# Designs tried in a protein design chat: VHH binders against N-glycosylase/DNA lyase OGG1 (OGG1). Part 2

Target 1, 365 residues: N-glycosylase/DNA lyase OGG1 (OGG1), of Arabidopsis thaliana (Mouse-ear cress) (q9fny7)
Amino acid sequence: MKRPRPTSQPSISSTVKPPLSPPVTPILKQKLHRTGTPKWFPLKLTHTELTLPLTFPTGQTFRWKKTGAIQYSGTIGPHLVSLRQRPGDDAVSYCVHCSTSPKSAELALLDFLNAEISLAELWSDFSKKDPRFGELARHLRGARVLRQDPLECLIQFLCSSNNNIARITKMVDFVSSLGLHLGDIDGFEFHQFPSLDRLSRVSEEEFRKAGFGYRAKYITGTVNALQAKPGGGNEWLLSLRKVELQEAVAALCTLPGVGPKVAACIALFSLDQHSAIPVDTHVWQIATNYLLPDLAGAKLTPKLHGRVAEAFVSKYGEYAGWAQTLLFIAELPAQKTLLQSFSQPINKLDESAEVNETSCDTLKP

## First folded at step 16 (VHH)

Design n1 (from k4 with Y106F)
Fold by ESMFold2, fold request of step 17:
Structure n1 (fold): chain B 365 residues (1-365), chain A 122 residues (1-122)
Amino acid sequence: as target 1 above (365 residues)
Amino acid sequence: QVQLVESGGGLVQPGGSLRLSCAASGFTFSSYEMTWVRQAPGKGPEWIATIGTAGDTMYDDSVKGRFTISRDNAKNTLYLQMTSLKPEDTALYYCARQGQSEFGDFEPFDVRGPGTQVTVSS
């Protein structure tokens, strides 16, 4: 059979495809449309509103991959999307590789990017409140805070506690593999995030064998707690978008493995809680450098944790979590070295080479 | 007084094997997740493998199937058995302790050793 026609019987394949004619092979329960040749469209965000390397590989998500020199790819619900920024172009562009429909994919992408929130307006406000922010913002444009699905965000950040980016990514890749495969880009497999029901079928022992360590019990315990929520666990998580931050954090902290820092991550990155401050020892260092210098050298305690969050909100207002996120990005080794080169004479540039990329004071989830 | 000291590096031909050791002191070794990291000259650090307190392991894809992380809690020693070595494995290899902050720190390597050089060349 060399002519692939509707009457052709398919060969055994490593990837299941819908058949040309029913009932040769079963179709998937969820109707997804895969595009063959990528077609790129301009996104409604300029480079000053979205810069891909300042948004995706910065610890707010572990499910987006660099899939080319100027390209990042990831999934949003059932949609597999790529974004790119060509040198010299002002606008970000996107393409849809898999979706329930092209129009729903674009709407989901804009929602995921928080596209209705103007970064230019936030940066103007932060710069008035803190001139040091203004100096950083001249060099670091387009660091957006994402609006992730709450269950997806929760499971990712359960993996993140006392953990490094590379290992977190491997754990999140394992969890992702439990969901529906949507496609491959640049050698990476992409999956729709698994449902709560699918997650409930993975035992603690299976997570431990996959290398999750003590986090395995937190994941299975949290999945069980969510399944027990009246009205459903996904719905319960979504409802936290409509309560005050302190109530949202308290509710999240009832889940196994969720402390104040993880709760603030989930609140900031998935629950529209724009004043949430995910405080750990690295954010503590930022706070003592910028907001609480009288406490420099002190050890972070639970009492001081609350003072850090209050200091950020007092300084930057209701979007303090967005300001804190940029300050964290500015302390990452790649960005810190670049920023120091802008502030120093060229004959003294060599001092910036002593910055240690593995320093814990530059780390942030 | 917490200390990690690596040994076992050296020059090896492609396809060869080495076993790295990391001697731990000044803390309860069995209570911590332990990690191997490598850094080639002019490149950033690269996570290799982590072993949990119960012996569960996770590896970077570039070394999976060739490297084996293990621990001997009675000897307070972490190991990395390397086989099928390639020139791209040339790097400074160091062990690191995963911190246990109550705040759930991101990138929590709170102690590292000075490293041992591995050079894969004909």
Scores: ipSAE 0.693, ipTM 0.891, lowest interface PAE 1.4, mean pLDDT 84
Fold by OpenDDE, fold request of step 17:
Structure n1 (fold): chain B 365 residues (1-365), chain A 122 residues (1-122)
Amino acid sequence: as target 1 above (365 residues)
Amino acid sequence: QVQLVESGGGLVQPGGSLRLSCAASGFTFSSYEMTWVRQAPGKGPEWIATIGTAGDTMYDDSVKGRFTISRDNAKNTLYLQMTSLKPEDTALYYCARQGQSEFGDFEPFDVRGPGTQVTVSS
């Protein structure tokens, strides 16, 4: 009895066209145009594809500021932009405050948001693989993984090592202030991120004086290592978008102060490594609770870091880093509060305004 | 046993001054970044100042120019000199050690004291 050969289901070769990374045109003296009155344009992303409070204040970036009730402002290369969501609007809107051109700013913003990646498809896939995502989808729709500039991302995560968000933000603000000023919004100054050359002119002592502590030597060491790269440090970082995850992580870990967790963050948030899993103490708890219960009560080690990463990739596939990020966001205290606020039914204003029909007692004549 | 013990809190009038101390024991104090955090009633923990191992300092803008973090490694003691105190400074003040884990998250404080109460009131 000839066992029927399993029909190989055709692998949907999603020809994901590589994002046309706009060539990092050397920022020659491009005339930056500052717009006076902000003009708002719809971003072609629905609220289910982008929710600002679930994307920006999530530990992916420290350069974006809350400049309104549901408004965030930040820089993408030479572009200063704001995003907002109004109550009742189906779409996110954006404005350009400073740019080389409005069209270049829009394209850079869409690239930065990974706008080509459908959250609807990801949620569908993740929900099939893990029923918990079906529940989380009610509250976490619109949380995105950002596609940052690799140098910006690297420096941010060097600052993030064993650090609190408020202090990280101050460190990143200091580094940002070394770049070209683009504008001011709601009392915040915004700068183009400094070039590698500009960063190389800051001494370890200057970073220490700015309160960076032991991270000062890692920043200066990393900057020096990047400057020594054949073909340039920025080009070297960008080249890591085209290599396998393990190679990218190994390459990043050669930089001073970059361990496997930091490397995974940089890979996920800037190098198109969608299966990169940054395992911290929170992700460890998630993993031991849901993926690897046999490791409950163990201590996280470099070896176990790898096992956790493999378990995420095995369960969630190519976009396992996105799944990890969504699970992480769900566990953030600030996001739990926000999620709870969304789950509260809009108490229908009981329009039981009892119209007390004041009976006009007809005064009998 | 690793321990942090805060002292020096109390009641003070607006514009007054206090000096908080944190005694560290059970670890190599000089090898760690140390932080002051505070928690006001009904609010979450707020970072206010950190001092590095080399004595470099960083402050939250709310306390910058009024508070001074310092350390005496020989005494295993962290200090917070507070001046020009405001009612908004009323909180439980914690001394915290910043962890050195490779897997550290955004809550890097692996040890903290029980706290010392600071109340600024007329």
Scores: ipSAE 0.907, ipTM 0.968, lowest interface PAE 0.5, mean pLDDT 89
Fold by ESMFold2, fold request of step 17:
Structure n1 (fold): chain B 365 residues (1-365), chain A 122 residues (1-122)
Amino acid sequence: as target 1 above (365 residues)
Amino acid sequence: QVQLVESGGGLVQPGGSLRLSCAASGFTFSSYEMTWVRQAPGKGPEWIATIGTAGDTMYDDSVKGRFTISRDNAKNTLYLQMTSLKPEDTALYYCARQGQSEFGDFEPFDVRGPGTQVTVSS
């Protein structure tokens, strides 16, 4: 058999890093600084305000890694940081491995953690509104909702539709590798998330060869749509922090691959839309156990999707997305193994409500 | 009814090879991404590999280079060719259909088989 071999540009494989961009002089005035022996500093967040395994490996981000028994590491913009909480310590500690400056890294970290929002105050409010939440939340402290960069969050959640955490993580690791390498910790590579411009230089074929499947088209299509936004795609995404939730969701749903659940994830985890409820079939199960018991056994439909979101907001108010996130985390197998020593299943808690004068008469699902 | 049935497991020595099969029925097999998952005693499920509808593949690092996922859409069958097996590969292996919910489900394995046991020991 004789087949002519056409001269074709090599495509990116799943095991090969993307081609390097041409060398350019950075336009920024600050350089990145690598610390050789980073020091640890206390973060002003107690264990009840931040618990690392209830925050980072829970599906709101795929760019943070467990880099030690009590340590997690990740990047925030140009800053590579680690967090740890030793047993017996009141506060979480952080260190900076790479940054534009130590002060800017600290400020970015506090912003990323939504540190101005008190979980203690939210938990008190949720428990007053729902005693069953209070029973569960007694054992689930420090599960924060992160405040991620909107482009970074968007691309991660385009990878997430109908996908499992491990595969999403490898896809996000590939996308991360397109950005500037910031360092290695515990055998993991860490990169600054690539710019919109850098993402625009990766073809659909390159993403497909990296194993993204049909999501390759959504990523390249969304990058193209963002590049076309007047005033810039990053600026357009950031502007959604200042509009009403329904407007933000509608705007996000114009992007390829973004349906209502993905839009709610982006809104909740990057756009300060604290009442956004990412509804999928798992959240449906939680909702029928806690909020809509008469619908237990029914199938989730697009019409019922809206009712689930409204039910969470009606029950928990302005920060309903934080309440839903904690209930979702409680159902994850990885977090359940950590917490089962002192907690009960959500269904059992619903069935055993006894904190008020009137017992709960809801039926077991 | 949607059904997945695995076969091909067994006892092998370290360094050995096995080929797992997953027979699919009751759905349009070629329209779904398909996944192999394993579960060792005392551990949660571990994603191994996924193959897309166009044949795109992705592997967990622990098996990359040793395991090959493939599909035969004409036979509605998913395969996992395993080589250079290690004791750490001992687990129940099952195939899973990756769901296509309009809601974009997280952890989307909407159908799984009963699994086939792979035991690697001397």
Scores: ipSAE 0.689, ipTM 0.892, lowest interface PAE 1.3, mean pLDDT 84

Design n1 (from k4 with Y106F)
Fold by OpenDDE, look of step 16:
Structure n1 (fold): chain B 365 residues (1-365), chain A 122 residues (1-122)
Amino acid sequence: as target 1 above (365 residues)
Amino acid sequence: QVQLVESGGGLVQPGGSLRLSCAASGFTFSSYEMTWVRQAPGKGPEWIATIGTAGDTMYDDSVKGRFTISRDNAKNTLYLQMTSLKPEDTALYYCARQGQSEFGDFEPFDVRGPGTQVTVSS
């Protein structure tokens, strides 16, 4: 009796259809409206609340360009805007060159300027706490702390490490050129800052060829670290607006090339950390001259960086980073020259016009 | 002692060429980014070129295409080849070492030479 051969059941190769990649939602080409003739609108910021030369060319940002006598142009997300101060105008005016909408551009500009924070109130408080601040503030009105995009700010300050302003600006211009072109003003090209995804497509070698030197590895390393963050790198950076300063700084210092000073800059200028104190060589000198004279002749260390930061916060309070920003600006060469001009006594022109009373000798008859 | 000494400056006519040299001593030259800075009379110092440790270069737009920064690590020497010189290039030229401090920002140079004078005049 021949045992029947068991019929080999055909193994149904379940071709697991690869999961349909979610349709790449077409990046709706947001029709960027280029406005023809720039219309100027007043900002509700007085000269005491905003002075453009004391805000933009002060090392907070390297993406804004001087496009006129007292005009600065830059991008805020997808918005290309210019700010202007005219002699005799009490208010700053702005125009929108490119945007998704004029109203969106205005709101983004007000947010970027921290327009809800009263500089007059802060300066009144700081002047009560420090008479030296009060004296400087009389001459340096309108120096604001900017609220930048955290990714833009991070990349800018990675470029700033052991670098000069002109070279930093060139590095930042290179990075900016990787983004969407928004327009040209006064011979400058303006771009939307590139996305994290766009930055991730640039190799370390490409940054090195662009002259970034050792900073190339820090940029690529940081971009990779941000892409690896659960929930996304931009979201991770934005989450640091809601944590305590020490936690924000500690988190930032995990990124390649970010030390305490760079972390403090990012925290102050992009993460709503108003008590963050970036201690560089200038701030160190201010601290040793006025706050911590016992540290005179010492070398700055990470430990002493913390001690200096604490001293600023102890003196100026929760917005100590804003006070530090003005004090730093006062030490810039352009401002030192201006301040020295005010300290020269106006030589009273001796109006000793000797009225030579020519005695008309009346000839007697 | 850490030292930088510039040489090769002089008087040259417009359109002429000069080669500056900077001799480095007292430190590991190959481990540092090096920079040329110039200062014209009555002006502040102006950055003009930097060379990285890997030989990567960056120039100010005022000198781009005319000046070439290079280094010879075996000789501990930084160079600046200048061509198509203009009267506006008249300045004291400094060689500077970039510092490696994490606290350095706008003043990244921890060492500089005494400078060499370049004068471009007809």
Scores: ipSAE 0.869, ipTM 0.950, lowest interface PAE 0.5, mean pLDDT 89
Fold by ESMFold2, fold request of step 17:
Structure n1 (fold): chain B 365 residues (1-365), chain A 122 residues (1-122)
Amino acid sequence: as target 1 above (365 residues)
Amino acid sequence: QVQLVESGGGLVQPGGSLRLSCAASGFTFSSYEMTWVRQAPGKGPEWIATIGTAGDTMYDDSVKGRFTISRDNAKNTLYLQMTSLKPEDTALYYCARQGQSEFGDFEPFDVRGPGTQVTVSS
């Protein structure tokens, strides 16, 4: 016969009621609140400081969606917001669909947009340093560099290596789906970006099944490396905002799948490294057109890679990455066709596609 | 010389099916991710699907469930099986090789075929 284990005396019986006492601990954090009919408010940013199609669908982020003819929506931390610029209004308007509070969402949005940095002042400075920049800037105003969360930016750009924007977007949508669902707008689902802990629970095989290819190993490897950082991976990434650019790039390049170009993207778009230049063969073509015409026709090499970055910084200074971003946007098919029609008396049919299949195009200065 | 050549396009009625092929030559086909792109008249190029070197796939939402990308590495051929075709699927369809630049290029289609026309009309 089995000998039962003796039981200890119960701590509290259900019939014993202690004296009334006040609550000991107040609620310490804001809960997430959703609105069904959000109101629109103006931002203090005119079209010359922010133009939505020159900021969001241009390859610096893949988590913002066009959710209407004049509207873009995305998330910033726990906040789901929409931006629009109505034809009769010069100022950009925003609304908050989900947030910890409306005020915190507004502050996060302004921080995300780098709203304290004046494009008018930067464009004036760049135009003095390069009159050709001035000509482009007259037609392409409001191309802001965003200030993204470093982990969010890092994972997005791990997906970007040798990849097209539509596929990158699908990969980033998959990663986003791992986070907290914040709402649906115009048929798109929006999620808070998943935590590092949540990302650590996705296997390489799960990423491969989702269609990430060889990038699956880079993501899982990088997540593991960040999880191993003393003091935490998010804190380690944030600390790179306070070091010199070359130290930040070197640190980022220790992560699987992060080469100099991806590191520069993360530095520029999330680490306040305003002089970072993401150099690939596309940026090489821009550089030989604008900065290094004597190298037109040469192939990009590792030595020339560093020289391209130095040339941009030498030409444009502390905010060279912002200048490079405008020049990059000017070469996107939608903007390139429009810009050429402004500068030429006779327009030819555009037979080119968006994708650049060659390493370099030679142009005369 | 690296080359991609599409075939299998044509006129089909709505609801019909079509299978596109892309013959690859001049490179190690099995080492590259491969992509189908389409371009309708007056519109920009639209990514449809990519297949990885291990056969993993990803699709644009507009075609998921109707189109199937596949590859036969022994024949150096990429395929797109299209079903439940709609007039909106009318476009020039071309295959593209995803480049493998050491610099990690953005928008890396380094080789494209001339395309094959698909027209969906009653």
Scores: ipSAE 0.695, ipTM 0.891, lowest interface PAE 1.3, mean pLDDT 84
Fold by OpenDDE, fold request of step 17:
Structure n1 (fold): chain B 365 residues (1-365), chain A 122 residues (1-122)
Amino acid sequence: as target 1 above (365 residues)
Amino acid sequence: QVQLVESGGGLVQPGGSLRLSCAASGFTFSSYEMTWVRQAPGKGPEWIATIGTAGDTMYDDSVKGRFTISRDNAKNTLYLQMTSLKPEDTALYYCARQGQSEFGDFEPFDVRGPGTQVTVSS
């Protein structure tokens, strides 16, 4: 009895379909046009609407560099731009070093500067509400609140937590260096801010190695949390421009390393939340001295942060964050020195020139 | 009482080396980031180096490759090894504790020592 040969079941060649490499969305080689000689164009912003030294080096952003006497350079998306103010010029001028188009760069710059918001109108209102503000505003004209990219702003303020400006700047420079190089100005390298996807490829260990310390886990944790957002992390951040301040702050505070103050900074400087009040030690001191004297000698807490924010909004209104920004700038060491120089009454110089009219006693012959 | 006390400063020639120490007391040293700051005559305070709780380090570019910040948590001591010293390094050097306040004002140093003088001169 011939045992039937077992029919060799055809080996189903499981054609392992090669994993469809997600179509490398062609990084549209955005033809970045590098302009050789910088051509300067006037911004339609007067000196009263924008003062560069009162806007860029004030803790709103850490990505703009001083590249001249009154010149600041930075990136806005794919655009590398410089702004300058010449002595005697009423207008700020800008140039484009690298962009997709000069017109796109101009529009992005105007958006970034909140150019549609009139400081003259705001300051007039604030000065009516607070005479002290009016006095400071005479010397601090052109302190503008920036409208930053929310991801860029978020990462900057994660770096800023319990940190000094020089170290923050170095952290932000490291993060920026992960993006596309746009150009060099006055010995500084400028990069497009890295995408969320690019940031997600940096490990906590790499950030620690770069000296971020405990902030490394907050950055990676936040990036991961943003990537997990339905519809995308950038889209989620941008959606916070359309919600109420309390909702925006609450949403931001769900991110690792984001507390009330950091959330308020991000809200004010990137999410169109003009009533957001970042309360730090300086703002706390202002509040306890002028708004909430009953809190004198208390320690700032998350609960008291909210009370201070409410007091600012009650006093200054919908744009209270802009008022807070000017008041904060006035407390900066560099500005205090300048303000003190203006408060010295000129009067002490004139009293000493009492010319002793020595009475020529006419010696009668 | 929370206290920081710097030592190891002195006069050194250009190209010389110094090791600064900072003795910490009155707090859990291992739980804080620690920083060295210096102040030259007629200048403001300058951040130069920070060490994290896990030993992560960051330096200002002016001292990078020349200075090394380190810590001994068992001794509650912060160190700054300085090499290739330059006249521009002449300053009062402060040890500073990085505060833990979420409401920081970009001056995160809640405790600092009296400082130790470093003078680099030929």
Scores: ipSAE 0.915, ipTM 0.971, lowest interface PAE 0.5, mean pLDDT 90

